# Designs tried in a protein design chat: miniprotein binders against Peptidase M20 domain-containing protein C757.05c. Part 8

Target 1, 375 residues: Peptidase M20 domain-containing protein C757.05c, of Schizosaccharomyces pombe (o74916)
Amino acid sequence: GPLNFGYLSWGQHSILEQDSVQLISHQSLLPAGDNLISLHKSLVEIESLGGNEVNVSDFLKSYLESKGLTVELQRVSSNPTVRDNVYAYLGSQRNTKVVLTSHIDTVNPFLPYYIEGDKIHGRGSCDAKSSVAAQIFAMLELMSEGKVQEGDLSLLFVVGEEIDGIGMKTVANKLNADWEVAIFGEPTENKLGVGHKGNFRFDVYAHGKACHSGYPQEGFSAIEFLLRQCVKLMDTDLPKSKLLGPSTINIGTIEGGAAANILAAEAKAEVFIRVAEDIETIRDIAEDLFDTEHSEIKVIQYSPPQYLDYDIPGMDTVVLAYATDIPYLSDRKMKIYLFGPGSIREAHGPNEYVTFSQLFEGLNGYKRMVMYNLR

## First folded at step 10 (miniprotein)

Design h35L (from h01 with I35L)
Fold by ESMFold2-Fast, scan of step 10:
Structure h35L (fold): chain B 375 residues (1-375), chain A 89 residues (1-89)
Amino acid sequence: as target 1 above (375 residues)
Amino acid sequence: DKVEIEVTYNGRTYEYYFETPEKAIRFIKMLLRRLAKRGAKEVTITVTSEDPEELERLAEEIKEALEKLGYKSVEITVEGNKVTITAKE
């Protein structure tokens, strides 16, 4: 019953939540009323749907400059609206050992900020303004504690992750800043991402010659040919990853023919492979099986697996099923981590939220990751 | 997994796991042919197995495959349950 709440009975839970926010603010070396929860609220209340991020970029520039950081706005596009990435660091040293990075765009539709119990609701409250707020306060607390100096740590917030990655693509090609370690923020339930499988999707078109099925020597069955090649693919041992597990093959659709008594002149299959390791070798296998005198292959999607660093002591790990901006920096010689508060399962839907405890755990996690890489 | 294989080429390492030595050798021979087509000048292969006879057989078959593909320098180093094969043009 109500006795199970102790101090928190029905109608009193909001008081304890307000007290927890006040206590954290009071224990901070930062100005009174300027805290993790207030920053997160400010970010979520600013609509930044993909393509319309200008107001949140401008807010971040002003906020971070007010905290003593040097801030650059990197122009990504000007039409139909201005879109800027935000890059912030201490002093004049643009290259830092560690960068904390996340995206500031959100998916449609906009959802208003509100609190219900331990949950903070709103579009982007989880994906990924939770990571943005936690990364900023990790930087600010490490600065106030004297644990970071010029050249140690920077912040990078990008536009356009949820659609086409244009923000991070612009960073990769034009920012001209180098790091040894990148820590990407996304909802990982405050666990280190170990990686995610790649996607290899292709269509196979097989060609035969129709004839009476009672005289098969007069023709060639496209269906029989395609089935035999598909079986060979399914019987092929694909590369396995110790971290991500096996590559998986799915023949998602198969179609062809006209009637049971007619050899099929045409057949088609749609194939989807989730790639754990070595996408180039898997493509070579597919081309050997399906790019033949009787068939051709059309590649629809070709995205390699991503392997991440997760070597931080005492932190839990997770395998992720979703795509990130990491591929745009994967050709650089640096350590890459993926970590952030909230669950991706709560993102993109009508009830998106992050909890107070997840935000504070995320902040502490980013501080640990930064200090470990600066050791 | 009964056999573990690491292949390093062009600065990247790939990890493979196989239930049987027979599956491992079929796959690695195919992979080496693909690497030759890509113009890989140096390839390093590390094989891990608890069976010393399987390790020796796998190492010899991999060496033969590399030599047939035109690698002129093939060095084998044995350390416990691991064999490392380094091939150069």
Scores: ipSAE 0.000, ipTM 0.387, lowest interface PAE 11.2, mean pLDDT 84

Design h35M (from h01 with I35M)
Fold by ESMFold2-Fast, scan of step 10:
Structure h35M (fold): chain B 375 residues (1-375), chain A 89 residues (1-89)
Amino acid sequence: as target 1 above (375 residues)
Amino acid sequence: DKVEIEVTYNGRTYEYYFETPEKAIRFIKMLLRRMAKRGAKEVTITVTSEDPEELERLAEEIKEALEKLGYKSVEITVEGNKVTITAKE
C-alpha cells in the first residue's frame, strides 16, 4: 500500500496518540473494576498505608471472588487492626505453576487520585498498585482467553512490604502453597530486574580506657582502635558481581571521646555495605575486624543480594538499587522474576504517578511472562 | 600492581581486586580455608596480573594452599596475563 517508514509511522503515531488519549479518558469513567484503569483507580482511592491495609484486602477478596476466583485471606495480625494477605486461584488447586505477587501497602502520606495528561497520580498509583491491577487483569484476560486453568496461575497480594516484610514472611512460614515460578511486581519501568545489591548495616562499639593523653601507656584509645579497624575495612577488597558491580562501603557516622587531651574510653561507628556478592564472606570480614577484645558488632540489617531470572525473550533488563520481598522466598527451588510498571524514582515522593501506557504495557508484560513459563 | 582474582565454587563466582600480590595472597588463603570448611569439593580460581613473575608466584602459592587443604587434583592453565587453577575434592 502507500506505506513508508518515515511519514506513515509519524502520521500513525500522532493519530494513535489522539485515539489512545480518547480511549483512556473514556475508560477512566467506567465503573470500578470493569477494566484495568477503573480497577487501578479503585485500588488507589482506597487508603492502605502500612499497618492499615484491611480495606484494600477486603476489596480484593470481594472483587476477585466476583470474577470467579477462589480467595483466601491469610491473617498476618489482628491488633490494633486486622491485616490480611490475599491469595487467589482457580478452583480447588492451591499449588500453581506460576504466582503473580505484589504488595498492597503504601508509604505515608496518602495522596489523592487524579489524572493530568497521560499521568495517573496518587499514593500507590505506581508502588505497587500499578502492578496489582496489571497482574489481576493479566489473570482475568488469560482466563477469558482459555489460556490458563486450575493449577496454572495464582495471585498473591501481601501487606507490610514497605515496613518490615511481615506479609511475605507470614507467606513463607505459614501459607503452605508451592510454586515453580514467582513474578514479583515493583516499579521496574516494565523491564526485567536482573538483580539488586543486598544490605549489610552494622554498628561497631569500641571500648578503651581514659587517661591523660600525655601518658598514653596508662590507657587505651577507643577512637584510635576504631579508626585503625575502619581503615583496614576500607582497604579490604570485597566480592564483586559481573551483573551488579562492586560492593560499596560507607562509614556513615563516627563518634567518641570527651576532649583532645583525654584518651577516648568509648567510640562508635555506623557502617553500611551495599553487597554485590557473598554477604556471608563480607560478614566474616566485619566480624574478624570488629568482634574483638576491644569492640563488638551489632547487626542492624542483613539481606543478601538477589539474582533474578530474566530469560524472557524480547524483554529489556535493568539492574535495581532497591530492596524487595524476594529474599523471603529466595531459599525455594523456583524461578523468580521482578517486573512492573512505573519508575521507583517517582515512588514515595509527593508527585507519585504511573502513565496509562505503562499500565497497559505492564499488563501485556505479565501475560507474556506467564505464558512463557507455562509453555 | 593490580591483581584480580575470581573464585568459583558451588556454582557461584566471586571477584576480588587487590593493590598488591601480598594482600591478594593473604586474602585468598583465608577464603580457601573457609570454602574447604564449608565442604566445597571443586574450586576454580582465575588470577589476572600484568606482571608474569607475580602471576607465577601467586599461582604457586594458591596451588600449595589448595593441596594443604586436601584437594587431590590441582590443574593449572596459563593463558597470557591469566592463570586458571582448578582443584577437585
Scores: ipSAE 0.000, ipTM 0.360, lowest interface PAE 10.4, mean pLDDT 84

Design h37L (from h01 with K37L)
Fold by ESMFold2-Fast, scan of step 10:
Structure h37L (fold): chain B 375 residues (1-375), chain A 89 residues (1-89)
Amino acid sequence: as target 1 above (375 residues)
Amino acid sequence: DKVEIEVTYNGRTYEYYFETPEKAIRFIKMLLRRIALRGAKEVTITVTSEDPEELERLAEEIKEALEKLGYKSVEITVEGNKVTITAKE
């Protein structure tokens, strides 16, 4: 009723359509709840599915400027929707000793924000808006404590990590800012990542000649050829790392042929290798086996393994099984850390969450990492 | 016995671990051929094994492979359970 103190929409939209309210609604949140949990809530409530990050980028620009930071929006793309990276720092010094960086895009579908017990649910509540919120408050608290000055610390939030890395690729090629240390935010259960395996994904197309299976000398089986080459790949010792363990091979799909009594004219396999060491040698092995008279290879993904810094005293470490945006900055002469609240096992699913404790521990972890690198 | 091999070329170091010396020999010979085809003028290999006979055999096999691939200078340094082989064209 008219005296109901329930949730009301701000702007021109109904309460049932609050999630459709644009910049006006998120901007009205800026004077309310200047704390870690309120910022995290604001970020999660703004939909930022890959390709639709404009509203969260605009929110971050306004929010960070309201806290006294200089903010740049770096245009990544304009069609069909504007996509901007957010870069923030103190004063006029664009180059800083340390950058805290995370992605602001999320995977589909969008899931609404809600709290149940100690868990904060919502799409991106864990991956990676938990890291974004914790990194922002690490900066704000260090500023308030007089522990960071112009040139010490910056924030970088990028689009497109979950799809193709376009945001960080654009940073690497066009931002023209330099750092000595980058601290990447991803769900690591508030432990320092020691490294992660690279990705080499490719498709194999095999070509044969169909004929009656009772007269196989008149044709060539694409299926038999492909199977034998796949077995050779699986029997090959791939480079392994002392830190990251063995490289792994997965033949995710295999298909071909028309009927049991006809030699297969065509066959296809999808291959995914998690690379522990020496991606170039692994590619040479694949090309030797599959770039032949009877087959060709189509490379889908080619990302080398990453080894990280984990030299911060008193912090636990973890080996990670997922890829990040780190490869796009790996050729720079800088220390690279990976750390963030929440578990990757809870990300991408229908019940994505981060806990209150994990958010505050993440905030404290980022403060500790920044201060260690500014010592 | 387990064998550890480090290969350094073009300013990068790669680490390999093998369950048997036979697997190590087959792999390193293939890798060295590919390194030579990439035009690397200098390559350094460090082999670690707790078996002195295995270490000596691996060092000799690697030296012969490098010489066959056209590296004119191949130097071997032995220290404890490690052998370091430096090859230059």
Scores: ipSAE 0.000, ipTM 0.365, lowest interface PAE 12.1, mean pLDDT 84

Design h38K (from h01 with R38K)
Fold by ESMFold2-Fast, scan of step 10:
Structure h38K (fold): chain B 375 residues (1-375), chain A 89 residues (1-89)
Amino acid sequence: as target 1 above (375 residues)
Amino acid sequence: DKVEIEVTYNGRTYEYYFETPEKAIRFIKMLLRRIAKKGAKEVTITVTSEDPEELERLAEEIKEALEKLGYKSVEITVEGNKVTITAKE
């Protein structure tokens, strides 16, 4: 028939009913040529731009089930498109001591898969399908080696990290699964993250009164007001962390006005602050500057900075300048690690890549981290 | 940065840097009002400045702000170019 694995070709009951799935040889489940690189290629070739992750979620469900895992698709949204988180574990025990987790969405635009020298290019090849592939093979190899049993380890792959964190937020509120340790995958150059900055993103709308620019006393410039407030923000020393460094301010866009000879009636700015420390005080500063009689603020994202566990012997550490889905689980009493192959410096660019050596080192790193936490 | 301020409350420490004492005073008064609203019983503030006269003025202004917010015990310790202010309810 059409099923190529043989072992589960017509019935799980001959193997799973015998309660032996955890002891099955890795070689008996994988087809010839199915390996870390082949899985990574399959994942990268499936377009999963933020909001359009359905095909990669469906692929992961089928793939992981073919390896003997129990898989749940957690519905995040149905409209305008179906979006599912993927949660996989051994047997029937939904709560596990350790969870390996990464996001499966990518940023625009899609870039095709190709290899050049030691580099594997493609959108999501680094951020974060490198982590997804390495985490899956860490699970599969530990299963094959008899080192993990039901209740020890699970896999969680989420949608929407690059946009608004909706996938992990849905996990936090509705999945109803508990862990003692979470290992988040992101490009860290295979080093343990000691912490990462939070995100405070907001829009500012400024309101003025149009008039002839030769008689400015008859009106009020929304552009001049907004520019002066933005300069005050940029001149404000924000809270910094000894471990994470300074908070950074980016005025990403600014727009307004109609013509050079008319005072602007309306202006808008998009502001993105990477928060090193004390997000509440930074928000108070923003509200003092922008929530005025001439302007209002619309908060788009509000995620505090995170401090992480990095106590794994023999692993290097790094301070990270980007935010993750970690804040959505930060209220839980658990250890949280951040580790993964590739460099974030290549992640959102036109030449995104991960190397072959980084993928294999990432796999070995995840295995080491899991075993340390199961000791 | 001309003025450095470190604030510790509820077991956490926050660092702030300012180009002028006036900016520092304005900011810290706002921050202390918010900390008091959160019910923090103890607050420690460390101010660092290369200007001894500015350091003295900053310490006095901070002490006055803390006292007005209801902290009954405000202790000041001077160490070179640093002043540490410890306030308790």
Scores: ipSAE 0.013, ipTM 0.430, lowest interface PAE 8.2, mean pLDDT 85

Design h38W (from h01 with R38W)
Fold by ESMFold2-Fast, scan of step 10:
Structure h38W (fold): chain B 375 residues (1-375), chain A 89 residues (1-89)
Amino acid sequence: as target 1 above (375 residues)
Amino acid sequence: DKVEIEVTYNGRTYEYYFETPEKAIRFIKMLLRRIAKWGAKEVTITVTSEDPEELERLAEEIKEALEKLGYKSVEITVEGNKVTITAKE
């Protein structure tokens, strides 16, 4: 009834009013026009699940051009969908001393934008559209304050980080722009990342010979073979790093066989290792265990761990357990930082959020990092 | 972890930690085969353990593995709870 609808309306209205007061209070320090929170809202409301980033790329091109930036769309792929990286800078100088960079793709499923108290919910609200919004406003505020000029600072927003890194791989191979410093945005709770683990993801296919389980000598069980090799992997001590901690092994899926009374002819496992040190040794271990007479390995992802710069005075540090697009630029002679609002622990889940405070702290952090590197 | 192993080759140092000496030696033998296959002319291995008998056994097994892989000079230096093994082609 009307009473029920009235009560729900009052509750939602009160939350929106509280959030508006907080927005006004924090916005008093921002340039005239659109603000950090309204940009973040616009970004989160645009669905950009991995493989479907076209609308957010188009939005960013129009938005950044409206703010006086030169913007390039770098084509990553056209089929099955158009996918573009966004590169923006002042004037005609494509090479800048500092680049602020984040990914614009999100994981499934899409979650709608909503505010609850101090929390802004929605898919990508934390990972990584919080970083995107904060980095854009860092540039806009520094421009407004006359603190950056042509050749000082650029913005780079990439597709496909959450799946295969195709956006940043395309940057590394084809963008033909050089930087002295890259500042990567990811949820780090507004702390400087000292390093992050690498990713080694592979599939194992095991092959046996089916036979009656009462006469196992007549065949070979693919399941028994795969299980024994997986146990050997899980019992293997992998390289550890004093800075990054231990490497971790996850057997994400395991499947095979036809029936309880038949030796399995085929079996498959999906393995994901978070690599703290020496990915090449870990690959050798995997190949020794799984590239055999009875099995083969298919590598899906192979990215080494990264050690980062964290020499910004007055900023806290953190060790990160997840991988980023940083490995694709790690061969370049540049300083690399990792910093952004929100917690990775809330990312990819059903309750993903970033707080108002974290967004504004992130903005201030990026401004500080840029100015330090332009000193 | 009971056993810590550091391996230096081609100007880089890598750290490994193991709960048992048996796991440590299985892993290091595999790693050394890889390093030799890559043609590394010099490799340094530092083993740390609170058990002196364990430390001596690990050092000897690592030395034997290096010699079998074709390293002609294998030197062992003991310092407290650490042993350093330097192998050269």
Scores: ipSAE 0.000, ipTM 0.398, lowest interface PAE 12.9, mean pLDDT 84

Design h38Y (from h01 with R38Y)
Fold by ESMFold2-Fast, scan of step 10:
Structure h38Y (fold): chain B 375 residues (1-375), chain A 89 residues (1-89)
Amino acid sequence: as target 1 above (375 residues)
Amino acid sequence: DKVEIEVTYNGRTYEYYFETPEKAIRFIKMLLRRIAKYGAKEVTITVTSEDPEELERLAEEIKEALEKLGYKSVEITVEGNKVTITAKE
């Protein structure tokens, strides 16, 4: 059916209307001109490509302090550029029962902010500045409503998720703050993630001996060896999960050789496995196939699958096919949720977007999740 | 010819599905070698197959593999199309 709401846009401000007589805004308790959409716009307009997050970290510190929160910048690196995680809480209590957390870095290339119909475009507009903005306003609205106090809720925004996880790794090792519940923001279409597959990425280098292809007994083909081992991998039944489904294998690239009439002396493949269960056994399979007298393996990424909490009544659930920073906190005895506005399918591409409706639904979702865990 | 195998060790259960018994036994032998190397004191394996001859063969291969890895107590329970193998120490 037709939607029962309208939009008012000022270019720098947007107001969601419902009914012909009533303007409905979940931000009615905030100062004029400071709302979810304008915060999201400010975040997206600040370029924060991986390795260059300093401006967005500094913006968040100033913004959150202006709203009455205590803010810490945790130094992740100083050279070649300053990189800081942002940790914010009420008063002097650094440990809180619940933390809302998202990453503030984006993938290349930068894309400018613009609105087209109901869609808000820009790099990071979906992944993950939508979650950042929604989590901040969940905190601010719960504060204004008197529903959270010192020790209840904090915000943690990290650098480097899209590259190597350095921000959250630094949190895990050096922040020295504890939580009972972490709510991670990523595009889940405002559904609770039940779990996500892990990532196992590796390169294989195969070595042969060049010779005339008409006399193959005089040499050894690196290409033939690599292809046969890759087929054995693809024909191997990998562990699967009842919740997450099957593990998947992708040979993303394969290259080698010099000419059709010469046995290949060298060959290389890039392999990416989405891991549903038991990453250690999958690694043993890969090493058995590719760590041989004719080849070696170089591990590029190794992150296990994650099973998450989704016990919040009335919220829809989803199985996710991408990895997050969750593994760095997964050894702590805490509840971990994954939830956020937008679709990962729209992230990383040239037309990245989130909708106005998804942002407001995300805000309401985070408020609900926080209150449930403070019950 | 589908074979289903569940392996429980260190408080976790892993479920595997194989197109052939040959794939199943190769995988499980490697998995058990890893489990033993990293110190699991107790392992439970449940095998499901529609073929009684394949169930007997898989159970015997798994038992032999566990014994060779140093598990001293290996018990086998057969219930219809399912075999459960429990190995200790």
Scores: ipSAE 0.000, ipTM 0.306, lowest interface PAE 13.3, mean pLDDT 83

Design h4D (from h01 with E4D)
Fold by ESMFold2-Fast, scan of step 10:
Structure h4D (fold): chain B 375 residues (1-375), chain A 89 residues (1-89)
Amino acid sequence: as target 1 above (375 residues)
Amino acid sequence: DKVDIEVTYNGRTYEYYFETPEKAIRFIKMLLRRIAKRGAKEVTITVTSEDPEELERLAEEIKEALEKLGYKSVEITVEGNKVTITAKE
């Protein structure tokens, strides 16, 4: 109920406001992000485009240490800029039963933080600083509630996911920490991922013999050869998965030649296949088409599809069409979950956002997933 | 998809779905050649189709492909809209 005496409620409110302001000024140096929304804002406002993540890594180290966590920065590279993964845990026990993990790099271009209605906009606001903020507050709330102790839960934030996975590759090879359960954060609309497609990215280099285009019998067109082979690839039925759907082919670039009146001596294509099933057979198809007397293939990325754990009661599931850092840890005997706030369909575009409700639902989801795996 | 195919070899099952029997046959013949090159001693193929004539044709072509690749024992079991082909040796 409301206060009965107007003058008394006025005096009480003024005194409490004055005391609160004075306490903050004199007694408290609270870190940025004292709640889920302000932490998310702090993270999004720090530009961390792939290759330039140093400021967000440094922020996370200072922030997590201020909350009583032990924090390690794992050096991934020093040139041209310092790039560090962030690993945080309670006390001295580096190995934990559960790790919450997300990437802290974002795609180009940087977009500023702003709020419009229920939407929080900014580069990385969805992919994946929404997951980072929600995972951090899941740990902080579980610590406050006395539900986690040394050896139970850690946080791992990695660089370079959007480019080449260098951060998680460095974790897999050099961090020397082990977990029984990993919970990966990515925009899944707060649903458990049942699996995601793999990545097969390769370049094709085709070689011909230049000659006058009026006498094509004197040469061989690298462009014509490459184009015909690309059409054959696009017309090929690739393995499909009942769970993950079809494999998809994208010829992202095609280039070559010198002039309209000269047969092309050289041509190049960049090909990206999202693999639903049987990456080895898909590679065999690519090699049959492109590893020939007139062309060679250069494999850039080769990651199989992943099937994930989704056995948490009462949580919805989703099939994902995008790849994650999960393959770099897939050789380990552990449970792997994929879950996070926001939609991947809003990521990478000019209007990237996450909603307030999605952030809070994500926080609650991570707490639920951690507690289930610590039961 | 009109034709579903499951291939089991070396303890792993792979699932494939095709819009037409022609695409299915072309793909499976290529896959079986690769499986044989990798030295698989036993291969099991399950074909599902709603057309009994398509099932019969698919089974015959798969059996012929397996025999040409050197599998000595090729057994076919028909159950409703499914055909299971087991090749050994």
Scores: ipSAE 0.000, ipTM 0.385, lowest interface PAE 11.7, mean pLDDT 84

Design h4Y (from h01 with E4Y)
Fold by ESMFold2-Fast, scan of step 10:
Formats: C-alpha cells, sequence, structure tokens
Structure h4Y (fold): chain B 375 residues (1-375), chain A 89 residues (1-89)
C-alpha cells in the first residue's frame, strides 16, 4: 500500500482554545502589551492557524487603534471563515514611504505559549509573530520619539502566507496603497536577506494498463514509467545562482500499484523544487518529462526566486532557502528588504521558539532600517 | 572533468556546473531549444573548462546546436580556458 506522510491532526483541545480566543476577541478588551514581550505573548496566545486568522486580525485592529493609528481591515475572504489583512498608518495618508509587513497566520498544530530559560515557545512565536511584535514596537517607539510623521511609515499584516499567499496577493491586486520601501518580516536571525529560493511544487499522475506481471507486453506499468521519468529529473542539472547556490529537487512521495504480480495502472509522485534561478526553464523541463501521453502534472506552487536589497551599513547578511510573500510585490518599483528575529530552522517544528535577545535585537533592527530609508 | 557554463539571454545570466562534458552538452542543448522557442534573438554562452580538448569539443557542439535552431550568426572567441559563443537570429 502507499505510505501516508501527514502531520498530526488537531483534536478537541484546539477547538476549545479557538472558542476561548473568539470570546476574548469579541469583548474588545484584550490587555495588550505595554511592552514588546507582553505584545508578543498576546499575539502568540491567540490561535491564528491558516484559515482562522479572524481573532488575531481583530486584536491587531483594536490594539493599533488604541495606540493612535488609523487601521483598515481588508477582506480577503468571508467563507468558510472571515479573513482580513490589517493595514495601519498615521493620520489620513494611506500611501507611505516605508511599510513594515509580516504574516499573521501560523502552521498546524497550535502550540501553547511558555517560557523556558531565554526561550519563548509557542506556535508562531518565531514564524512570524516575533516580526509582527517587533515591527509594531518599532512604529510605536519611532512615533513616541517624534521620528515619523504622516506618510512616513505603515504596518501591513497579512493572512495566508503559509499555504497560498492569498493575503498578500489580495494586497497586490486590491489594497490600492503605494510604498517606496517594503521591509518583510520572517525569521532571518536578524540578518538582511540577500535573496531566497523560489518554490516549484507539482504532482505527477501516471497512467498505465494493468496486466499479469509474467506477460508485461499485455500492459504498461505506470510505476515503471513514473520511476524512469523521476530518475531523468533527478539527473538533470538545474540552473544555479551565484548568490543563492544550487536548485534542489525532492521527490517527497511516490505511490502506486496494487500487488507485486500486477503491472500498475496508476502511480503518483509529489515533487518539490527549491528554485535558485530560471523557474520557467525548470517548469519546461518538468512539462517535457511529465506532461505526456502517459502522465500529467498539477502545479501546486510556482514562485520565482527573489533578489533583495541589503544595502544598510553595518548589518549582517544571509542567503535564505525558503520562500516568502515577496513575489507578489516584486513587480513594483520599490526597495524590498527581508529581516526578522528567530531562526527558520526552529519554525514549523514541535519546539518553535524565539529568544528574548533576538526579539529586542529585531525591534532595534527594524527601527534602524526604517530610519535609514527615511534619511 | 568539471565544466562551468554561463548562458546569457534577455539581459540575464544563468550559471551551470557539470561534473562531465556529456551532462553539460545534454543539458545545454535542451536549454538552447527552450530559449529559441521563447523567441530570444541573441544568446551568449561562455564555457570554462581546464581540459582544452573538451573545451574545443563543447564549443563545436554548442555552435552546431545554435545553428540548427536557426541562429544565423554564431561567433566564437577564445580566451585561455574560456570560450564565449555569441549567437544572433
Amino acid sequence: as target 1 above (375 residues)
Amino acid sequence: DKVYIEVTYNGRTYEYYFETPEKAIRFIKMLLRRIAKRGAKEVTITVTSEDPEELERLAEEIKEALEKLGYKSVEITVEGNKVTITAKE
């Protein structure tokens, strides 16, 4: 039979936690943090799994309005649940020179907030509520210091980054706000990203004709066909980037057939390519190998690699191996930075965390980046 | 046996590293066919190899592939362990 590589399903405890968060949100009385750590705690304690971000969006609107910001909720979807992006700015000027932006959705399963030594644990504590909290306090401190005015700085928090990018896609198509500089928050260990690899994920479905394995001339093996095409893909040298390194190919799953003595009528593979360069040529290669008389492909993700701005003096740089929402804004004439506290290596796992020092360093980094771009 | 190839078209340069000349030429022939289908009027290929005999062979095979794809002007320049091939439609 096929191997099933799923993640753990959420139980009744997640439903009860979601109901509790919904109740708190409805009261509009969440005791928002008076400091960076308290705000981060409040955000992490609000469950915001992809598709169920309504409570964290409502919290952010109330919190940011309480701090004197003008806040808009941009509707991304209404069914099965309400999903809103949050856009906040000072006064009445919707267009700002700089926008600080992060996603507010998290991956499954929800993990509770707790502190152990210098580490703050919880789902989204690193990816990306660390960036959200640090960006908010960067704005609030710069406002308090009289260093930003109407039209200088805004905050944009989006839903749906972890699956399909629907939040930022909705921003790109419908928000109708312009910026000269965007600073994206993701775990980069408080280093400026020079770029990140793109994602090309597709499923391959292969079709054969079942027959007795002792008489293979009477049929066609879907498994044998798929395996041979996958070997050709794995033996293909893909475009390489001087900054980002090589593209990588992963056949994540492969399944098919009914029994050892029967030629397989059907087979399937899931393929994930981390794209360093030239996603169009890579797609053409995949289509040549898998879009045939015996197979078809279904494209799941298709996002090109991104090259970023990292021209801020005195800040360390890093090459990133994961994709972000940046592609949805990459066609705009603007500077784009990627920077945030925590390590992506700790994200999505059962022990996700950010450290206290990383969170404060992130805050200082965002303030530095904003001031540099407003000089 | 390490071969390094740069392909430039539409203002962008793509880098490829190969362990053998056989893998290099197989891949580049496929890539050039796709570039031609996309309507690229000019393509520049730079091949770097420590083996002079393989460098000459690779340059010849790439020139032949470009000519078969309809590029009318194919110019080759040699500089040390590097060959640059410029093709125009």
Scores: ipSAE 0.010, ipTM 0.427, lowest interface PAE 9.7, mean pLDDT 85

